VH-VL binders against Ureidoglycolate lyase (DAL3). Designs and how they scored, part 23

Target 1, 195 residues: Ureidoglycolate lyase (DAL3), of Saccharomyces cerevisiae (p32459)
Amino acid sequence: MVTVVAETLTKESFEEYGTIISPDEEISRMQNLEKGANQGTAIKLLQVSQVENKSTSKVPNWNLFRCFPQPHLNRVFTQGSNQAISHSIKVLEKHPCSTQTFVPMGRTSAEVAYLVVVAKEIGNKPDLSTLRAFTCLGNQAVTYGLGTWHAPMIVLGKEEHLDFSVLIYESLDPDRPEKDCVEEHYSDGDVCIII
Below, E stands for the ipSAE of ESMFold2; O stands for the ipSAE of OpenDDE; V2 stands for 0.75 times the mean of E and O plus 0.25 times the DockQ between their complexes.

## First folded at step 14 (VH-VL; framework fv_sotevtamab)

Design k4 (from j1 with heavy chain D31Y; at its last look DockQ between E and O 0.07; V2 from the best seeds 0.00; counts 0 for: pae O 10.2 > 2, placed apart)
Fold by ESMFold2, look of step 14:
Structure k4 (fold): chain C 195 residues (1-195), chain A 121 residues (1-121), chain B 112 residues (1-112)
Amino acid sequence: as target 1 above (195 residues)
Amino acid sequence: QVQLVQSGAEVKKPGATVKISCKVSGYTFTYYYMHWVQQAPGKGLEWMGRINPEDGGTRYDPKFQGRVTITADTSTDTAYMELSSLRSEDTAVYYCARDRGYKYGYAFDIWGQGTLVTVSS
Amino acid sequence: DIVMTQSPDSLAVSLGERATINCKSSQSVLYSSNNENYLAWYQQKPGQPPKLLIYWASTKESGVPDRFSGSGSGTDFTLTISSLQAEDVAVYYCQQYWDTWTFGQGTKLEQL
């Protein structure tokens, strides 16, 4: 049995598992808010997240995920607060040959919108001693690093759904599904997140 | 007992079509892929293609693409391989074979007895 | 396409002696994510269908005698019969299943 408490998603806290796109964090660290792009109407930040490809495909896919909160998660969550809501993780998966980027759409930036659960690897399985969970705002995107174990997306909040644009390189070999995705399954209660 | 029983030997003329059956017993037909393998006289084994009996999805070796059709009938637990536009070089023994999927390797653990197809004249 | 090449094409071995058959793939069949080699070995006796001996390069199929073993990784693989029996006279095939399925050309094992 492993239980972890969800923590706030930040660039630094996620660095062992991948990269993130976190606009408010990036902007808050700037010394000068010069709008030097798009004829003076934008601030351009370069190389904020890294995509990698070890698959046989040279062209990535943009997939669309419409994700729905489970009933016990269909409520308001606040960054940095402990709600004492427990959620059991039944599956962790990895994409051995590609990073995977999830970009949320249609949620406000001030709202906690989803939960990311990640782990490092030991012996070709998730290393549960490294298991961490992060509450994510509606304007934050995550890129899972190559081979990072993660839960399927978990939607939080009162909204009926959350859509994600998802970038990944996929072989799509029907005979070798393990090239694109490997899963590890857990019994109810074995892996739990406190949100 | 897991068994794959193939239809009997065939003698065909060039340009004809042959259809070989492979009847499954002893396991659930839709759980595993079925493969077809050609072995010409005195030659090695050549993979022709496979079917997923669950959804009918097929994949073929390019060498046979366009001439081979693999099908499955889940009501009779029988796979079929049809080879059209027969040539003399298609004279061979044809095997059906099961693969058990990822957990036990994608290797072929059970084979049919083979069906000799002779193409002459 | 992954080409599988066996050596030798034919091998004659005395009863009780070691037989070694080599198989080389044109590209690696090792998947680092699961540490498995996508390779199998088959035995085909005269007049019979092939019989699976080994899968995952070194895992012995149920009912296969202990004298059979598989070894190697990546591109180079070996089937070993530690002490040849008369019933081992057959043609042996390696097969890769990393990308589709392809067989080696076969190695004929004969009794000296």
Scores: ipSAE 0.424, ipTM 0.775, lowest interface PAE 3.0, mean pLDDT 92
Fold by OpenDDE, look of step 14:
Structure k4 (fold): chain C 195 residues (1-195), chain A 121 residues (1-121), chain B 112 residues (1-112)
Amino acid sequence: as target 1 above (195 residues)
Amino acid sequence: QVQLVQSGAEVKKPGATVKISCKVSGYTFTYYYMHWVQQAPGKGLEWMGRINPEDGGTRYDPKFQGRVTITADTSTDTAYMELSSLRSEDTAVYYCARDRGYKYGYAFDIWGQGTLVTVSS
Amino acid sequence: DIVMTQSPDSLAVSLGERATINCKSSQSVLYSSNNENYLAWYQQKPGQPPKLLIYWASTKESGVPDRFSGSGSGTDFTLTISSLQAEDVAVYYCQQYWDTWTFGQGTKLEQL
């Protein structure tokens, strides 16, 4: 059995697993700031997240995910607070030929909106010794790096649902579905996240 | 009682497609991966691929060059293996086998009785 | 792919004597994080599917007689039958499940 405690998502804490789009964090640093966008009504930051494609597809897909919180997660979560809620992970998946970016829609930085669970790889399996979990704000996006193991999206909060725009390169080869997605299955209670 | 029951023997011509079934009983179908293994007459065991019945996720051995398709029907607790563009060297007994997964050691603990596929002109 | 090589290809042993089958993997199948070897042994009799004997290199499956044992770590593994019985005549296979799933070529165990 593996148990990890969720931590706050930051650019540095996630860099081993991919990249994030964190508006407040990025703007506060102002390292890649382009002023004067849209006649001075916008701030433009370039290349805030890294996208990779090793698939045969030349055009990425924008997919839509509507996710629902499970009953035990249908509650208000506060950043930095330990609610001591346990959540079992049943599946970890990876995309060996593409990054995958999740952009939440319709939420703000004022709420913890979703949970990210990731692990590095050893052999052809997730390395559970590197398992980490992150609480994410409503205005933060996550890009899973190429081949990064991750749980399907886990929504937190009292809202009915959370929508994600998802960017991914997909070959959609029916003879080689593993090129788009590989998964590992776990029994209930084998992998637990404390939120 | 945990059991895997496979469909009957098949006789096919070269170039044809064969689809064999593996029905599960005695356990929750979606809790375990299902593997398919090929064994030519008088030869050893060769892994072909596997499926996660819960989400339909698959992995295949590259040696079969996209000729193999593994599917699962959760409504009937049945896994399928389809092999296309059949060749004479595809003549073999095919087994389905349950994978116990991470918690129980990833070994194949339950096997079907096997299905003989004969490919001849 | 990890290649599994068994030795010998065949052997004959008298009843009551020790039988030893070796298996070598082209890469280590030992996982440092849990210190487990991703290695299994199977027994197959004519006209039957394989039967799981050992997993995690040394753990016996339920119902397997005490005369069967597995040992080894990393790349070198051994299946031992301490006292051969008539019903032990079969083909034995090792299997790695560290990187995909691959079997040894099999070892045919016969009675002298």
Scores: ipSAE 0.005, ipTM 0.521, lowest interface PAE 10.2, mean pLDDT 91
ESMFold2 (binder alone), look of step 14: mean pLDDT 93; pTM 0.949

Design k5 (from j1 with light chain S32E; at its last look DockQ between E and O 0.83; V2 from the best seeds 0.00; counts 0 for: pae E 2.7 > 2)
Fold by OpenDDE, look of step 14:
Structure k5 (fold): chain C 195 residues (1-195), chain A 121 residues (1-121), chain B 112 residues (1-112)
Amino acid sequence: as target 1 above (195 residues)
Amino acid sequence: QVQLVQSGAEVKKPGATVKISCKVSGYTFTDYYMHWVQQAPGKGLEWMGRINPEDGGTRYDPKFQGRVTITADTSTDTAYMELSSLRSEDTAVYYCARDRGYKYGYAFDIWGQGTLVTVSS
Amino acid sequence: DIVMTQSPDSLAVSLGERATINCKSSQSVLYESNNENYLAWYQQKPGQPPKLLIYWASTKESGVPDRFSGSGSGTDFTLTISSLQAEDVAVYYCQQYWDTWTFGQGTKLEQL
């Protein structure tokens, strides 16, 4: 049994697993605000997240994910309880040939919107000793590094759903699904996240 | 006992269509892909295409230029291969073969006995 | 398409001697994620369908005699029969299953 406590997502804390797009963090670190874009009406920051492609596809896919909070998670947020909750992870997956970027849509930095669970690899399996969980704000995006093990997206909050725009390179070979996604399954209670 | 049994030999004229069957026994038909392989007399093996019997999804080798149609009947556990616009070079033994897939190590582990198709004027 | 090339086209070996058949792929069939080579070896005797001998380049199919072995990685592979038996006379094919499915041209193994 492995149990980890969720921590706040930051650029530094996630470096071993991928990259994040964190607007408030990025802007706060800017020393020279003079590099305005759009005639001074915008701030442009380049290469804030790293994308990698080892697939045969030269064009990435923009996919849409509408995710729903699980009932036990939704109830806690709806009732306003400050009690810690436990969430069981039943599957971890990796994309061996592509990074995967999740961009939340329609949420703000004012609330925690989703949970990210990641692990490094040992051999060809997740190294659960490196398992970490992060609470993510509504305006933060996450890019899983190449081959990073991660749980399917877990939505938090009282809202009915959270939409993600997802960037990924895919071979889409129906006969070789492992080129795009590899899964590792766990029994209920084997891997738990405290939120 | 796992077995693939194919239909009998066929003799066809150029331009005709041939349809051969492959009946499955001893395992769940929809759990494995079924492939078709061509072997001309005295020549090597050539992959033609495959079908997923579960959803009917097919994939073909481009060399056959859409002349090949692979189907599956889950009610009878039978796969079919239809080859149209037959040519003399289509004279060959055709095999159906089971694919184990990623979970079980891929490769074609079970083969039919083969069906000879002769195309002659 | 990945092209598979076997060598030699034909081979004659005395009983009890080692037989070696080579297979080259036009591109690597090694998948780094699982460190597996998507390669199989088949044996075909006259009037019979092919029989699976080796998969994942080096794993023996059930019932295959110990004298058969597969080796290699990436683009270069070898099928070895340590001590040729009379029943081993056949045509042998390598196959890649990394991208679609393609076979080598075959190697005819005869008794010397």
Scores: ipSAE 0.763, ipTM 0.900, lowest interface PAE 0.7, mean pLDDT 95
Fold by ESMFold2, look of step 14:
Structure k5 (fold): chain C 195 residues (1-195), chain A 121 residues (1-121), chain B 112 residues (1-112)
Amino acid sequence: as target 1 above (195 residues)
Amino acid sequence: QVQLVQSGAEVKKPGATVKISCKVSGYTFTDYYMHWVQQAPGKGLEWMGRINPEDGGTRYDPKFQGRVTITADTSTDTAYMELSSLRSEDTAVYYCARDRGYKYGYAFDIWGQGTLVTVSS
Amino acid sequence: DIVMTQSPDSLAVSLGERATINCKSSQSVLYESNNENYLAWYQQKPGQPPKLLIYWASTKESGVPDRFSGSGSGTDFTLTISSLQAEDVAVYYCQQYWDTWTFGQGTKLEQL
C-alpha cells in the first residue's frame, strides 16, 4: 500500500531521522585540508555523529551483526540509478531510549553496500507518510535518532555478507523487552522499496 | 475458568525442605509467567520469584539467598516452589500467581488459594 | 531495588465516605515512551488471596466496582474508594512492576 524509491544517503537527506558518518562528504566540504593528527598522517574530524542515551544503562553495548543479502538483492547496485528492484519490508522497529549506530566493515568505499529504511513516529507507530529509503556506501555509517523507526539492516551487493559494529545503550531486561525495542509488523507487499 | 490450585498445608521442622505445587487449568500454561509470593502471619506480601514456563527461565528476589527453587512441569501444567533450610520466620502462607504480560500489565490477575507452611519443633 | 511505601498504615472510614490510600515509589515507574505507569493495586480480605483491582496505575480490572479508582504518575499514586461499602473492609497493597515486582507494606482499611 506504500511504495518509496530509494535515494542516495547524504547528511542532509537523512537529517530528520538521525545522523551519519560520511567521510567523503565531510572531506569534500572542508575549506582547509590539513593532516594535523597522528603525527601528520591523518585528518581528524570531531563529533561527526550524535549519540544519545535515555536508558538506565551508563555503559553502551558494541554488538556484532553479520547480515546476509536476500537472493533478489545479491547483485550490484549503483547509487543514483534506480534498478526497479522491489523489496518488501516486513518489520519496522524503534529503540525508544537510545540512538543506534551501524558501522559497516569489509566493503569498499565506492560500493553500494546496504539499504536503510526509516520513518518518523505518529501515535507510537511508524508514520508511513514519512517513509524513506537510502542506498548506503560501504564507508558510510548510520546513527538512527532516538525513537526513529527503521527496518532491520538490508544488505545489497554480490558479497555473501556484510558485518556491522553496532553501538547502542540497552537495558537488557528480559521481563521488559519494550524498554529496548518496539516492533511493527507488515504483510508482504504492504510496504515496498524500489531500489 | 482460570484456576490455580495449590497443594495443602505443611508442617516442617527447622532445616527441612518444603515443595509446594500450583496446578493450572483454564489457560495455556506456557503463555504466562508464574510468580510465588510469601506472606508471614500478620505481615505484608513479599515477592519471591517467577518462572517462564515456556523455557524454564527463573528470576528470584535476593532476599531468599538461593534457598528458593521454582520449577514448571509442562506435561502436568504444574508450577512448583521449593524452599530449603527452613527457619521459623519462613512460617507463612505461600501463593502462586499469574501475570498476563505487557498487553494487560505485568500485574497478578489470578492467585492460588495459598498454602500455609508452619516451621516449628 | 524499588521500595514501595504506603500511607497511612491504617485508616478508618465511615460507610458512604471517601477513602484515600497513597503509595510512593523510590524511583519513577512511568515509562514515557508508552506513557504507562507500571503500578497495580490489590485488595486482600482476611483468609483470602489478594485480588487485583487496578493495573497500569489507573486501569480498572474487569468486575471491579466503579467506586474504585487509581490515579497518579511517576512516584506518587492514589487508590480512591468514592463511597465506602462494608465489603471494602480489607488490606490494600500497591505493587510496582517496572523492575522486578515489589509490594507496598499494606494499608488496613476499617469501617469507622
Scores: ipSAE 0.438, ipTM 0.775, lowest interface PAE 2.7, mean pLDDT 91
ESMFold2 (binder alone), look of step 14: mean pLDDT 93; pTM 0.948

Design k6 (from j1 with heavy chain D99H; at its last look DockQ between E and O 0.69; V2 from the best seeds 0.00; counts 0 for: pae E 2.6 > 2)
Fold by ESMFold2, look of step 14:
Structure k6 (fold): chain C 195 residues (1-195), chain A 121 residues (1-121), chain B 112 residues (1-112)
Amino acid sequence: as target 1 above (195 residues)
Amino acid sequence: QVQLVQSGAEVKKPGATVKISCKVSGYTFTDYYMHWVQQAPGKGLEWMGRINPEDGGTRYDPKFQGRVTITADTSTDTAYMELSSLRSEDTAVYYCARHRGYKYGYAFDIWGQGTLVTVSS
Amino acid sequence: DIVMTQSPDSLAVSLGERATINCKSSQSVLYSSNNENYLAWYQQKPGQPPKLLIYWASTKESGVPDRFSGSGSGTDFTLTISSLQAEDVAVYYCQQYWDTWTFGQGTKLEQL
C-alpha cells in the first residue's frame, strides 16, 4: 500500500515530472513588468513550458477532454463536507515518445480545479516511492515530461466537468499501442491519495 | 490442439474472385489477430493484411488495398480472405497466420497449411 | 515502408559446421523505450508453412533447438545455427514488425 497527501502545484515542486504554465508564479518572479506586447496591453512571456517529441510524427495532435468529477469526489464537495477524502488510483500511464500538455478551460482561474498524480520510472514501471499528487488551479496548465507516469485527470470542486485542450504527439498505430501509451494497473486501495 | 485449417486449392480464370477460409480450433478465436500472407514463385513471403476478430477491424498492405477483403465470422470461428480481379501474378500459396501479441512479439506463431490458388486462362 | 534484405541468397554448409544468415532493415527496428528489436526469424521446409524460430530478435520460440540463436540490433541482424544438422536444410526468412509486417526475400540453406 502507498498513500500520499496532495500538495499545492508549483513550478519547483513539479520540476522532476515536467513543466507547468503558471501565470501568477511567472509574473510574481519578474523584476520588470512592462506591457510591451499587443500595443501596450500585454506582457509576453516566452517558452514557459517545454514540449518534446520523440515519436515519428512531425505534427502534434490537439485533443479535447471533457473530464467529470468521480461521484465520491463530487458528492462531498456539493454536500459541503470538510472531511479529508481518500481516493484510490487504479491506473497510471505514460507516453514514452511525447510530452503531454493539459490546458484547463472554463473554470475560475483562482479556484482549485483538478488533481494530477505523477511518478517517476523504475524498471519500466512507476516508481511508487516518487509518487506525488498536486492540486492545480484553474489557470494552471501541466506538461508531463517524456515518459512521466501519471493518472488520468481528476476533477475537483463543485462544477460538473472541466474541459482541457490537450497537446501531444501520437503515432496512432493501432497495432502497436505501446508507441503512444503504456499502462500499469492497481487494485483498489493499493495506491491512495488524501485530498 | 491449436490449429488453423484452410480451404482447398482453387483454379481460377483471370478477372475472377477467390475466397479462402481459415478455421481455427484449440484457442479463443477473438483473442488473437489473424493475418494473410502471399507466397508466389520468384517472390518471398508478402504480408497482405490482418483482422482483429474481436471488433472486425482490418488493415491492409497498400499493394493489396482495394482488391483484398478480410473478414471474420465469430459464430464459426473462421477468418476469410477474398481476392478480386485475379491476375496470373496472383498464382501463389496463401497462408493465414496468428500472432499472440506484444509479450511474444507481433510475430506469427501458428500458420495454416496454405491454399494454392492458380490463375490461368 | 521498411525493406528487409537478407544475405546470402543461398548458402551451402557441411553437417556439424556453423551457418550464418544476415538480415538488414532499411530503418531501425529498435524501440528505445522498451529496448526491443521488432524482428523475427522463420524456417520454411518444402511443402510446409513457415515455422517461427526467433522473436524480439534473440528470443527463441518454445521447442526450437538450442543450436539456433538470433543476434543483432537496430538495422543488422544475424541468425546462427551453431552445428548444422540435416533437418536444418530449409529456406530462412527474417521479418520486421515495427511498422506493418514485411519479410526478407529468404535465404536457402543447403547441405554441402
Scores: ipSAE 0.471, ipTM 0.802, lowest interface PAE 2.6, mean pLDDT 91
Fold by OpenDDE, look of step 14:
Structure k6 (fold): chain C 195 residues (1-195), chain A 121 residues (1-121), chain B 112 residues (1-112)
Amino acid sequence: as target 1 above (195 residues)
Amino acid sequence: QVQLVQSGAEVKKPGATVKISCKVSGYTFTDYYMHWVQQAPGKGLEWMGRINPEDGGTRYDPKFQGRVTITADTSTDTAYMELSSLRSEDTAVYYCARHRGYKYGYAFDIWGQGTLVTVSS
Amino acid sequence: DIVMTQSPDSLAVSLGERATINCKSSQSVLYSSNNENYLAWYQQKPGQPPKLLIYWASTKESGVPDRFSGSGSGTDFTLTISSLQAEDVAVYYCQQYWDTWTFGQGTKLEQL
């Protein structure tokens, strides 16, 4: 049995697994806010997340995911809460030929909106010794690096659902589905996340 | 016992259409893709196309220029291969073959006995 | 299309001797993500359909005698019969299934 405690998502903490788009973090690190865009009504930051494509497709897909919180996760998540919840991970997946970016829609930085579970690879399988879990704010996006093992998206909070726009390169070869997605399955309780 | 049984030999004229069948027994028809392979007399094997019997999805080799149609009847556990606008070079033995999934090595593990199609004027 | 080329086209081997058949692909059929070679070997006797011998380049199909073995990776593959038996006389084909499905031209193995 492997158990990890979820930690706060940051650019530095996630850098081994991919990249994130964290607006407040990015803006706070800016030294010169003078370089505005749109005649001073916007701040433009370039290449905040890295995308990679090793598939045969030259055009990425924008997919839509509407995710629902599981009953035990359907609660208000407040920073500083002493109530811990255990969540069992039953599957990890990877995309060997493409990064995958999840952009949450309709949420703010005021709340934790979803959970990310990741692991590095060893011998073409998830290395559970590198398993980490991150609580993500509603205005943070995550890009899983090429071949990064991750759990399907886990939504938190009281809201009925959370929508994600998802960017991914896909071959969509019906005879070679492993080119787009590989899965590793676990029994209940084998991999647990404390939230 | 897993078995693929194909229909009998056919003799056709140029320009005609031939349809051969492959009946499955001993396993669930929809669990495996069915492929068709052509072998001209004294020649090698050439892939023609395949079907997913579960959803009817097909893939074809472009060299047959849309002349091939593969279908599946789940009610009778039978796959079909139809070849139109027959030419003399279409004279060959045609095989159906079961294709295993990724977990089992993606190989053609079960073959039909073959169907000879002769195209002559 | 991935082109498969076998060598030799024909081979005569004495009973009890080693038979070696080579197969080359025009591009690699090794997938780095799972480290598998998408390569199979088939045996075909006259008047019969092909019979699966080896898949994933080196894994023997059930019921295949131990004298058969497959080796190689990437673009170069070999089928070996360690000690030829009379029943091994046949045409052998390699097949890639990485991109669609293509066969080698076949190697006719005869008894010397």
Scores: ipSAE 0.156, ipTM 0.685, lowest interface PAE 2.1, mean pLDDT 93
ESMFold2 (binder alone), look of step 14: mean pLDDT 91; pTM 0.935

## First folded at step 15 (VH-VL; framework fv_sotevtamab)

Design m1 (from k1 with light chain S32E; at its last look DockQ between E and O 0.06; V2 from the best seeds 0.00; counts 0 for: pae O 13.4 > 2, placed apart)
Fold by ESMFold2, look of step 15:
Structure m1 (fold): chain C 195 residues (1-195), chain A 121 residues (1-121), chain B 112 residues (1-112)
Amino acid sequence: as target 1 above (195 residues)
Amino acid sequence: QVQLVQSGAEVKKPGATVKISCKVSGYTFTDYYMHWVQQAPGKGLEWMGRINPEDGGTRYDPKFQGRVTITADTSTDTAYMELSSLRSEDTAVYYCARDRGYKYGYAFDIWGQGTLVTVSS
Amino acid sequence: DIVMTQSPDSLAVSLGERATINCKSSQSVLYEDNNENYLAWYQQKPGQPPKLLIYWASTKESGVPDRFSGSGSGTDFTLTISSLQAEDVAVYYCQQYWDTWTFGQGTKLEQL
């Protein structure tokens, strides 16, 4: 039995599991906010997230995920709220041969839009002592590091769905599914997140 | 207890088609892949292709692509391999073989007894 | 397209002596994530189907005598029979199952 309380997503808190694209954090740390790109209409920040490929494919896939909140998660979540919603994790998965980037589409930077649940590895399984969960804003993207264990995307909020553009390298070998995805399954209540 | 029983030997003329059966007993047919392997007389083993009996999905070695068709009938727990446009070099023993999947390797643990196909004029 | 090459094509070994058969793949069959080599060894006697001896490069199939062992990693693999018995006279095949399935050409083991 493991229970963890969800935290707000930050670059520092996520650094052991991968990288994130977090525009407000990046901008807040800059000394110069001059719009030096796109003929003076943009600020360009380089290499904000790390992508790796150990798959047999040299061409990445852009996949589309339309994700739906479960009924108990189909509600407004607010940063620093005193509400405690319990959510049971039934599966953690990893992609041994590629990073995987999820970019949400259709939510604002003011909305808590999704939940990310991650763990490090021990003995080719999730190390639940490192299990952490993060509430993510609509303008934040997540890149899971190579072999980072994570739950399938969990949508929060009142909207009917949340779409993600997903970048990953996949072998898509039908005979060796373990090249692309490895899963560990849990019973209800064994792994819980308090949101 | 676990058995793969193949149909009997066949003699064919060049250009003909042969269809070999492999009947399964002693395990759940749809749980494991079925493979077909060719062995010409005095020669080594050549993988021809496989089927997933659960969904009927097939994969073939390019050497046989276009001439071989592998099917499965889950109502009779029987796999089939059909080889068309037979040539003299297709004279061989043909085996069906089960692979046990990831947990025990994708290696072939149970083999049929083999079916000799002779292609001659 | 992974090509499996065995050496030697044939060998003769006295009863009680060690037999060694080599298998080389044209590319690595080691998956570092699970640390497994996708390689098997088979024994085939005249008039019989092949019999699985070893999978995952070094794991013995149940019922296989202790004198059989597999070793190696990546591209280079070895089947060893520590003390040859008369019933070990056969053709031996390696097989990769990392990408589709392919066999080595076989190694005929004879008694000196």
Scores: ipSAE 0.600, ipTM 0.832, lowest interface PAE 1.8, mean pLDDT 92
Fold by OpenDDE, look of step 15:
Structure m1 (fold): chain C 195 residues (1-195), chain A 121 residues (1-121), chain B 112 residues (1-112)
Amino acid sequence: as target 1 above (195 residues)
Amino acid sequence: QVQLVQSGAEVKKPGATVKISCKVSGYTFTDYYMHWVQQAPGKGLEWMGRINPEDGGTRYDPKFQGRVTITADTSTDTAYMELSSLRSEDTAVYYCARDRGYKYGYAFDIWGQGTLVTVSS
Amino acid sequence: DIVMTQSPDSLAVSLGERATINCKSSQSVLYEDNNENYLAWYQQKPGQPPKLLIYWASTKESGVPDRFSGSGSGTDFTLTISSLQAEDVAVYYCQQYWDTWTFGQGTKLEQL
């Protein structure tokens, strides 16, 4: 049995597993007056998250996920709080050939909106000793690196659902439908996240 | 005694589907991954895919993905490999092999006797 | 995919002499955290399934004669038979199991 406590998502804390798009962090770290975009009504930051693809036969696609919080997670969460809510992870997955970016839609930085669970790999399996969980704000996006083990999206909050725009490279070969997805399953209670 | 016993030789036409079985004995079926390996006549070994019989989780080599389906029946301690849209190039001996996993070295320590599949028009 | 390349493709050795088979991986199969090489060696005789000889690059499987040994780390590995016996005539394969599972093309070992 493995239990980890969720921590706050930051660029630094997630760097081993991928990249994040965190507007408030990015803006706060800006040292140079970058040229305003949109006639001074916008700030443009380049290359905030790296997208990778190992296959020449794949193309980038935008997918849409509407996710629903499970009953025990259908409540208000606050960063840094120890609410002692346990959530069991039943599956971890990875995409060996493509990064996967999840962009939450319709949420704000004031909301703890979703949970990210990640792990590194050892011998073709998730290394549970490297399991980490992150509470993510509504305005933060996550890009899972190549081969990063991660749980399917876990929505938090009292809202009915959370929508994600998802960027991933997918095969166009009709004769060889590649599911660039590897899964590892766990029994209930074997892998637990404390939120 | 730990052993894997595979089903008999198959003769198929191009475009057909073949399903090979691998029955295990002497150990707990769900404790080990089961792999399938292809070996064309006079050629080397090629990994096709694996299944975790405990949860049904599978991984496939991209070369076979889309055509291969690996399943496990825990009630009969039997793993299956189904290969569809058969081609002449699929003529080969197919092996099931037990993976000892991380604790025991991830190596394929027990092999079935092999099943010859011949694809010919 | 990690590509495994063996050398030579074929080897003829006299009885009692040393046989050396090399295997190279396109990527390191050494896991830094546990310092283990995710590499195995198999022996296959005609009409038989492969037989596990070595795992973790250098650990002999139970029942494997002492004349067999595995060495190497990272990307370069070697299977050595210190004194070739007649029953050692076979095809030998290296395998990585670090990222998926891939085999070398095999090395045919024959008796001179």
Scores: ipSAE 0.000, ipTM 0.530, lowest interface PAE 13.4, mean pLDDT 92
ESMFold2 (binder alone), look of step 15: mean pLDDT 92; pTM 0.938

